# VHH binders against Riboflavin biosynthesis protein PYRD, chloroplastic (PYRD), part 24

Target 1, 366 residues: Riboflavin biosynthesis protein PYRD, chloroplastic (PYRD), of Zea mays (Maize) (b6trh4)
Amino acid sequence: PRLAAGALSGRCQAQAAGDLDDAHYMRRCVELARKAAGHTSPNPMVGCVIVRDGRVVGEGFHPKAGQPHAEVFALRDAGNLAENATAYVSLEPCNHYGRTPPCTEALINAKVKEVVVGMTDPNPIVASKGIEKLQGAGISVRVGVEEALCRKLNEAYIHRMLTGKAFATLRATLSMNGIITNQIGKGADQSGGYYSQLMKEYDGVIISSDLAKMSALPLSREAGTNQPLCIIIAQGESSRLHIPSLSQEHASRAIVLADSPVTVEPAGVEVAVFRQIDLESILQLLAQRGLCSVLVDFREAGESFASLLNDFQEDKLVQKVVVEVLPFWLASDGLSNLAFGGSQSFPLKNLELRDVNGSVLLEGYV
Key: E = the ipSAE of ESMFold2; O = the ipSAE of OpenDDE; V2 = 0.75 times the mean of E and O plus 0.25 times the DockQ between their complexes.

## First folded at step 10 (VHH; framework vhh_podentamig1)

Design u4 (from t2 with F27R; at its last look DockQ between E and O 0.23; V2 from the best seeds 0.00; counts 0 for: placed apart)
Fold by OpenDDE, look of step 10:
Structure u4 (fold): chain B 366 residues (1-366), chain A 122 residues (1-122)
Amino acid sequence: as target 1 above (366 residues)
Amino acid sequence: EVQLVESGGGLVQPGRSLTLSCAASGRTFSEYSMGWYRQAPGKQRELVAAINRGSTLYADSVKGRFTISRDNAKNSIYLQMNSLRPEDTALYYCATKGYEITGSKYTYLDYWGQGTQVTVSS
């Protein structure tokens, strides 16, 4: 009895071809979603594509919290072409009533035949209810297409939903010989620079009070960008903290977290006083305020500031590390004795390296 | 403000052809859906044909007889209507859907023309 081995190959190839197309459209969803980088918090970045007969007939992305979701834009773009089409979406469609009807209802009303979802929503309120609603309406739903890409897109949102803490990235600059420096690379903080891009993407930036005294507050130079909240850590400060670069007009862009009562100049800056400042409490506070991501900038870090990072790996408080290596050799000084990142050694994951205007930028996950 | 202006309607005998035109002004519509609707006396407005991103959709009643096309350079759409029937008699509307950005706000917009009358009668 010759086992008919032949028929399994054709179905696998057709599924593989379909899978390639699905991946292609999901990647487009992610590209669309990225257009809203730095604008969506506390909401996730989401993109949606409507495909009919192998052609994109509508596109959309979520632009900002309080605005419609990606699916609504994509369906609006597609119009009547959405009927019997396939909707691709980077994140599970919402099923709750808010300021707008749920995306599931929009998709059902548009009479899409199929929905392809990049990833399920980590928000416990959603809990796959959107997928179930669509399936219950007779719509075919596939989940997990380009899931890793979709998760990376919303790593900060996911982290906040799962932990109740802002996603934290530690950023530092080193010389080639490993000396911590308060400098940044040439053009890094200018338009198109990596630091400016970080300031666009992150909801907040944590800096020492010393950095706030010595330099302009971190900001993005990218066009049309939101500026991050500047979180100034004031430990051991005198009764007065003067921030020369801050104007009254921009006082809302900063918050001072202090371990003692302090008067901040100029007036109008929010001050929160804590008995003890620790990184976990800060990240929880930021998450409660709707920040999904925060950059911890190690420039002008003193001992007290550095101490906030002593056990960040063990406590899982920092998720990502960004290190800029400058193309010069520095003499050892007092700052060279400061360790950032605690007393434990550990491997980094998913290390990425890029050349940035003559410097090397290293990114890794904790 | 976007304006849509329909033209090409008229009185024709059954079996004849007409071409409707819609000219848009105020923005570029190259990436937005445009379409033709019609409303017969005593009936609801219905979709006739739609076009977006090179794809087309037709009502079942007009499939094989009507063709929608787009000229992005002219910001215009057309409806070639062949083999016209008395039941095609209606006021035909041009429409477009889109959105605009004002500061940080995205706004959905629908635009409609005033319509052009098509009458098919012996």
Scores: ipSAE 0.689, ipTM 0.885, lowest interface PAE 0.7, mean pLDDT 90
Fold by ESMFold2, look of step 10:
Structure u4 (fold): chain B 366 residues (1-366), chain A 122 residues (1-122)
Amino acid sequence: as target 1 above (366 residues)
Amino acid sequence: EVQLVESGGGLVQPGRSLTLSCAASGRTFSEYSMGWYRQAPGKQRELVAAINRGSTLYADSVKGRFTISRDNAKNSIYLQMNSLRPEDTALYYCATKGYEITGSKYTYLDYWGQGTQVTVSS
């Protein structure tokens, strides 16, 4: 029961914290890793905690791509205190040379006694090689502590690694009576609103050209984060696209994917032309450009934009859905276009809901 | 390039105190951790005490008797050694170990001083 657990939980938690508690330290690694949310793509989010004599002596996380990994920051923090310590890390330490020496060598040089790993590397070519290197140097390794939490932390990275495509979430807004609306809930795009938070969490957002012409481009209003790349899908015969909310100074915030040559205002916006635009090719292109995650924002979606989502479950194009239900009953104007072609019916997995400023936000996995 | 110079060793009677100092040059250790190590004849070198930006660590054999401290203005660390015992007799070394990060690059530091002798006997 709730209150009885609260009264005794303090002593039980103190006893676990007084003893070595692998799960506690691994959860701290995940907390540290999340500080870099929105900054590490295409690299995973990773945290590391160095423990000596039951006390944290160093912590670190991977702050962004191109910077040292979490282990190095934690070892810098620990310094002399890292020797004979236990290192907790949310993802298997890398064991390949690139621009910098591998993290396995960093841990070996610091002479840590033991490494506790949340999850192995998802890449089957290199999986367990970091663990094997550490073991070969006489370091004890334990694997799988809080593994589910560590995998959820990097679900987009894992998906990209295994499939070569970006992790995709479909977002839509419905009225209470099931009518698709083009407006998001009141306050959702303000600081603290769910839409603003989604823009922090995703590397890119896919929108229709109609939305780009009519509205400000999506952005996060959360402090201290990178903005998602706006991927604008332009299909049809128009040779010009004007994006009123985008200045030439910020042209790099958007890319236009088109089925024919188009002139974009402002100048400097990248345009990629395809013979035929399909979501699978988009997701592969975005992954090749370093995006691990994209949000497909289903607003102002004409038939051509909606067709990108045909068979999205059957073709494994979308992994997650987020549906906002507004507290309005709208007059009927026809059938919803959320039903996309010949997709088979399927249940969503791990369905969750929450109240967001008087609306309901539903999310689940495809 | 980095140099560590220990001083303050000597011969003392059991139960007495000594203060060791380590002066660093070439780099500041306000960003780096520092530690005191000791090696008695016939024994392996062992950590005695260490300090980083936010923590101190002591070997079990010296807890409550030894105190490590740092003076960043003098680029120095100290080891206050109280209630000395004959088994504390050893050559005491100052060392800095850890990583220096510059931009996207990092290097491992492993620098040692020459040592200062502490002898505890009547």
Scores: ipSAE 0.641, ipTM 0.898, lowest interface PAE 1.1, mean pLDDT 85
ESMFold2 (binder alone), look of step 10: mean pLDDT 79; pTM 0.788

Design u5 (from t2 with L57F; at its last look DockQ between E and O 0.89; V2 from the best seeds 0.00; counts 0 for: unsure alone 64.7 < 65)
Fold by OpenDDE, look of step 10:
Structure u5 (fold): chain B 366 residues (1-366), chain A 122 residues (1-122)
Amino acid sequence: as target 1 above (366 residues)
Amino acid sequence: EVQLVESGGGLVQPGRSLTLSCAASGFTFSEYSMGWYRQAPGKQRELVAAINRGSTFYADSVKGRFTISRDNAKNSIYLQMNSLRPEDTALYYCATKGYEITGSKYTYLDYWGQGTQVTVSS
């Protein structure tokens, strides 16, 4: 009796077609979420799409902490069309009561028939309770659609939730011959430049006191963006630190972390003094202050600043590396400046390369 | 207080036309989605047509026969029903659903009229 192998192919194809549609709408959620890049911390970026009869009938994203979540905006946009629709959301809907009812209640009240979730929320407070609540209300829930994309969207948030530390990216510039330089590529810090974009996306930037003395503080030139907190590491400084580029009006945009008492000029900058400054403590402090991500800019790094990165791999303190390679050859008196950070060699993961105004930008994960 | 008042229902023969009206009050009408629902005896309530931010939706069963419209100046929506069939016999409801957002807070809105009876019979 020849077992009829034929019937399994049709269900798999229909599931595959449904899966393609799900992936499409989840990608749209991620696109929507990205509109709030640099604005959502300490909250995750989240997008939501309401789909009825194969058509998008509502869209939303979480714009800023303290504002409603993506689901509420998407459901508002859908109106009467939300009932019996499918809600796509990049992150598990919240189930906790805060200033407003949770997103699970919003979805239940709207009488959606199905919720498709990109990823579970790593926040221990959530712990899949949102999914359970929806299921308990009779709503079909699918989880894990485009999960990798959703995780990448919120890599900093995820890291902070799991480790209690800010997601750290090390950024440096090299010449073509591998020499560390304090320069950045042409236009990199201007509108549309990769550095300006980083300043838009990251909640904070760590710089040496020498960089703060010599140059303007890092800032985004992108329109309508929040500026990152500038964390200035002051090690071995005199009793006075003058930051010429800082105005009193912008003093709230910077914090000085010092290993000794220091008076900062202009006045109004927060100063925190530590007996010993280490990267782990800094990243914990930043996470406690609600920062999910921080860029460690290696420009004008002295020996003390460089020492913060000595064991970043072993201690898992840096998650990502961004290296700009400039299109010039630098003279060197030796090989001492050909390496920075870490005591061990290791492979990078998920290496990405792009051309940026005649320079090469390399991004990899530790 | 939010009020929705339907009118225009009645008994009609198959193939005839009928226009339903809904007058709304007690909220900023222009900001909200409006819809027509119907419930036939022994059946669940179903969305017939909706109008949301200039876009219209129709159930497959009424597509090409029914037209939803709104007049924001009159705080009213209408349902033009053409080529009526016995299967269109139901109690028709006007409804608004949505979320009002005020600062960090939101409120779910779900308001219904009392309905108007439409009966299509030979």
Scores: ipSAE 0.741, ipTM 0.921, lowest interface PAE 0.6, mean pLDDT 91
Fold by ESMFold2, look of step 10:
Structure u5 (fold): chain B 366 residues (1-366), chain A 122 residues (1-122)
Amino acid sequence: as target 1 above (366 residues)
Amino acid sequence: EVQLVESGGGLVQPGRSLTLSCAASGFTFSEYSMGWYRQAPGKQRELVAAINRGSTFYADSVKGRFTISRDNAKNSIYLQMNSLRPEDTALYYCATKGYEITGSKYTYLDYWGQGTQVTVSS
């Protein structure tokens, strides 16, 4: 190596360090956005950070649907300091006209010098329109910083926007030897546990009627959370279904999907009757009711509930699988315990794992 | 009606001190960012110092010499200018800029005072 090579190496290091600073600020946008997890549906989670002279001078996130977007809160926080600053935004600023100005206009009015965007808008009709508006006003725009992280943050929103259907995740628990169990890992349903966090993050949870009759309905133990809608699948019920853990005051927390007329106790629980119940019809109904994300919680499943998941990979009905593996070995008498009766094998993509209080949580994509 | 009124400018010798004040009315003073700007003849207006609820900012040319402060009870901000130099000579303005948010609606604020002249000369 020579002195000239050292000079070129120094320039490359400066660019790499600048890119790491961008990544740092964009990760902060994602952290801010997550503060509204469970509160923004059907809107995406968005964060914004305003930086001037290497300092964060304003931060904001979109707190819930019907409130201003992240950029406006960050610009209010930055105030006089927004002029000639850099704005980091996890999602392309909106250019929609409504009762209030679009976020592109807000950034333009504040005279920011540049905008760094994590991902473009997933809607192809409006994709890049916000970026083009900013560039037309003389603002420098960079795109794609921490893009994978920003997309994962809003995977349900992206799926809903592109397909019109709710994002669906299948959750199950296995023993180390691959046997489906109804047991949830120790502490998983308590505050900070993965199950409690899933209940915060999903708009709805699909459960069997057996689970609803035998146990408390799933809920999040995270502070200040909205609870998911419980969707109870009642197949073969002759006339009545009693949900002992549900009070009449909270009847709106559940809906029963049945294949024949059924009277539900407590009073006030909505019942929808189908000629045949299948997963596609369930997901379509839930999307029409505004749900962007749904968890299928495979516990206390009878054969009819399990059959809903036959070939769940077809037509992209389920996008994600979350499997908890417990640290014990169940007794078995051969290979007779099949949880799903699908006709095709398929790989899962992007497998990730983490340790959760002595168990392993696996997730992968269809 | 939003009003910002600067005062405290004048002629001073290099090395001396001066305190500018800006009285504000017509908005919820404690909730908004406030800033001091200056413009010398033939030059662009520049931000000198700013203050919001949680932080202060100073231009590099004045760091360590100028201090911004606010008194919410009197709806006023101040600029303490120490160790003044001839290049600090300018018309000094106070301004409030940013967004007001009410429920789902928001409005851009961009209000300026008339300015107060500071001249540093021996």
Scores: ipSAE 0.580, ipTM 0.863, lowest interface PAE 1.2, mean pLDDT 86
ESMFold2 (binder alone), look of step 10: mean pLDDT 80; pTM 0.793

## First folded at step 11 (VHH; framework vhh_podentamig1)

Design v1 (from u5 with E100T S104N; at its last look DockQ between E and O 0.66; V2 from the best seeds 0.58)
Fold by ESMFold2, look of step 11:
Structure v1 (fold): chain B 366 residues (1-366), chain A 122 residues (1-122)
Amino acid sequence: as target 1 above (366 residues)
Amino acid sequence: EVQLVESGGGLVQPGRSLTLSCAASGFTFSEYSMGWYRQAPGKQRELVAAINRGSTFYADSVKGRFTISRDNAKNSIYLQMNSLRPEDTALYYCATKGYTITGNKYTYLDYWGQGTQVTVSS
């Protein structure tokens, strides 16, 4: 409910301001967490803010797998001021001894008064165990502040945890009249552009062999980025595939999935051969390789690559779609040149749009 | 071994000033928050002032009268107490609390000095 200026008792004013403050601090946790985008897989992105007497006294985020969790950095920052403070954290604090002592222990040792949690752990085996531990130590816990935002932050982690499979996004570019195009929007692949940011956020990118032969492999231009594994689909290829943008020193940045034996240049590129390449078998292999998120980049898609994606919505193999609409109207070759179809219609959920450097970016969930 | 040693307490008349010192050893002083706490007879221990690298905090009851400062070269913090009142009478403690992080490991510190008595009375 919205604040009313001026007419309420001090108790009402303090409570209403506190509710808005909760959302503000949790949004800050998400901002902090996102600083580690592309660096925490397979761990989630987490942020933590310590507040005492209406003042932020500590902040932290989980910088990468193998490093301490967000809560510890925030508690180090807060020091003496953590006692009787409120800790805001975007994901339920862990309660297991793994690489380090659990985050619940850290919060308990610091004697925080209250913990405000964005979302509970999605893993049903450990869900609420962190919250229960904190409550058992006399710490007040509130859950669900900005929960939708916190879930979106870690959608790939949640999907992997619940299903054991990588979170998959389909990306395509259309003209304004719905014709698939191979080019991406102006500046999209430069630092700060949406495509560069996608390359930072995904563990792998699935591309056609035609794209790999004709252009540089997808990469992020964000500073300090771990680059995605390039997964190149080679159906119906001759016995040899040349990837001109890939040096032998960097052969491990790509893997070729083929329907027959193929020799790849440069040497050292892994080749996996399937009797039948389909989306499900690709995603199974990538999950075995430890990938939590993959982007299917629909560019230079010959008919074999395009057919691979027929019915991509079936069995929810793809969770998200990202469609860039360029500000061009292209000559039509007839109805068959409109956006690729499928066997069944379905609505997208949670549709969002934004302007990106003269184009429109649409995204939604399957 | 972490050690915190307070000094500078004593008996003082109302309205006068006093400076408390706390010398620290056994840890990397510049990395940690430091605080002054006090406990009057029959009352709970309360945080009076705290300082880290450059940020300070003061309890409302002492704001404007007390000043905390830090000298990293001497591994010391100070509490300048001005305009002292009888209600400031308490045992004053220096303490450090917080986490140290080295690589992927972390350790909690929660160390206290023995305290120094401040008595404000005529």
Scores: ipSAE 0.531, ipTM 0.843, lowest interface PAE 1.7, mean pLDDT 85
Fold by OpenDDE, look of step 11:
Structure v1 (fold): chain B 366 residues (1-366), chain A 122 residues (1-122)
Amino acid sequence: as target 1 above (366 residues)
Amino acid sequence: EVQLVESGGGLVQPGRSLTLSCAASGFTFSEYSMGWYRQAPGKQRELVAAINRGSTFYADSVKGRFTISRDNAKNSIYLQMNSLRPEDTALYYCATKGYTITGNKYTYLDYWGQGTQVTVSS
């Protein structure tokens, strides 16, 4: 009796086709969410798509903290077409009552038949509660579609939520022959440049007091973007720190973290004095202030600044490394050791390489 | 106040056509999706057709026979019903569903007309 092997293939193919469609729409959610890059902190970037009969009938993303969530915008677009549609969302819909009803209630009221979720809420207190609410209302819920992509979208938010520390990226520039330099690549800090883009995306940037004295403070040149908080590390400084590039009007854009009392110019710059400045305490402080991400810029790093990166790998304080390699060979007096950060060698994960206007940008995870 | 007023219902023979109209007031009509629902005796209310700013929807039971349209200048939607069947007999409702966003708040909108009776009988 030849067992009819034929019928199992059709259901698997239909499921596989459905899975491909789900992935496609979830990628669109992520694309929508990215429109709010640099604007959502401390909230996550979230995108939502309403799909009916294989067509997108509504789209939305969370634009800024304090604004409605992605689902509300997507449902507004869809209106009556949301009934018996599938909602795709990059992050689990919220289930808490605040000033407005939760997104779960919005979806229930819209009478969607199905919700596809990219990832669960990383907050253990609220994780899966939205999903359960939707399911309790008779809505089918699938979870984990393009999950890795959704997690990467909100890696800083997730990290802050889980650790209570800002997601830290170490950034440095090297010559072709491996010498650390205080230069950045041509156009990197201009509109469209990788550094300008980083300044758009990151909530804060940590720099040495020496950099603050000698150069303009890091800023984004991207249109309509928020500027990162400039965190200036002042160790061993004299009783006075002058920041020439900072106006009194913009004094709130910077904070000085010092190991001793220091008078900062211009007036109005916040100064916090610590007995001992360490990276962990800084990252915790930043997280408490609502920053999810911070770039540690190694330009003009002195010994004191470099010391902040001691054992960053062991203590898991830095999550990502960005290295720009300039197309220059620099003269050096003797062998220069690229010895910034850590006492141990380790492999980087998920290495990415980009050509950036004649320089090479390397990104890897610790 | 939001008002939705349906018209155009009546008694028709099978295979005939009927056009329903809904006049809307009390909100920015062009910003909201509109829909036609129906409720047959002993059945639940069901979405028949809907139209937002760029898309239309039809229930499977009415696809190819019914056409929803909107006139934003008249704040009206229409349901052209062709090839009517006895199973299309129902009270037809005009509805709007949407979300208003004001600052950091949103409100849910769900408004219905009184309905217009459509009876398809030989």
Scores: ipSAE 0.566, ipTM 0.858, lowest interface PAE 0.9, mean pLDDT 91
ESMFold2 (binder alone), look of step 11: mean pLDDT 81; pTM 0.799

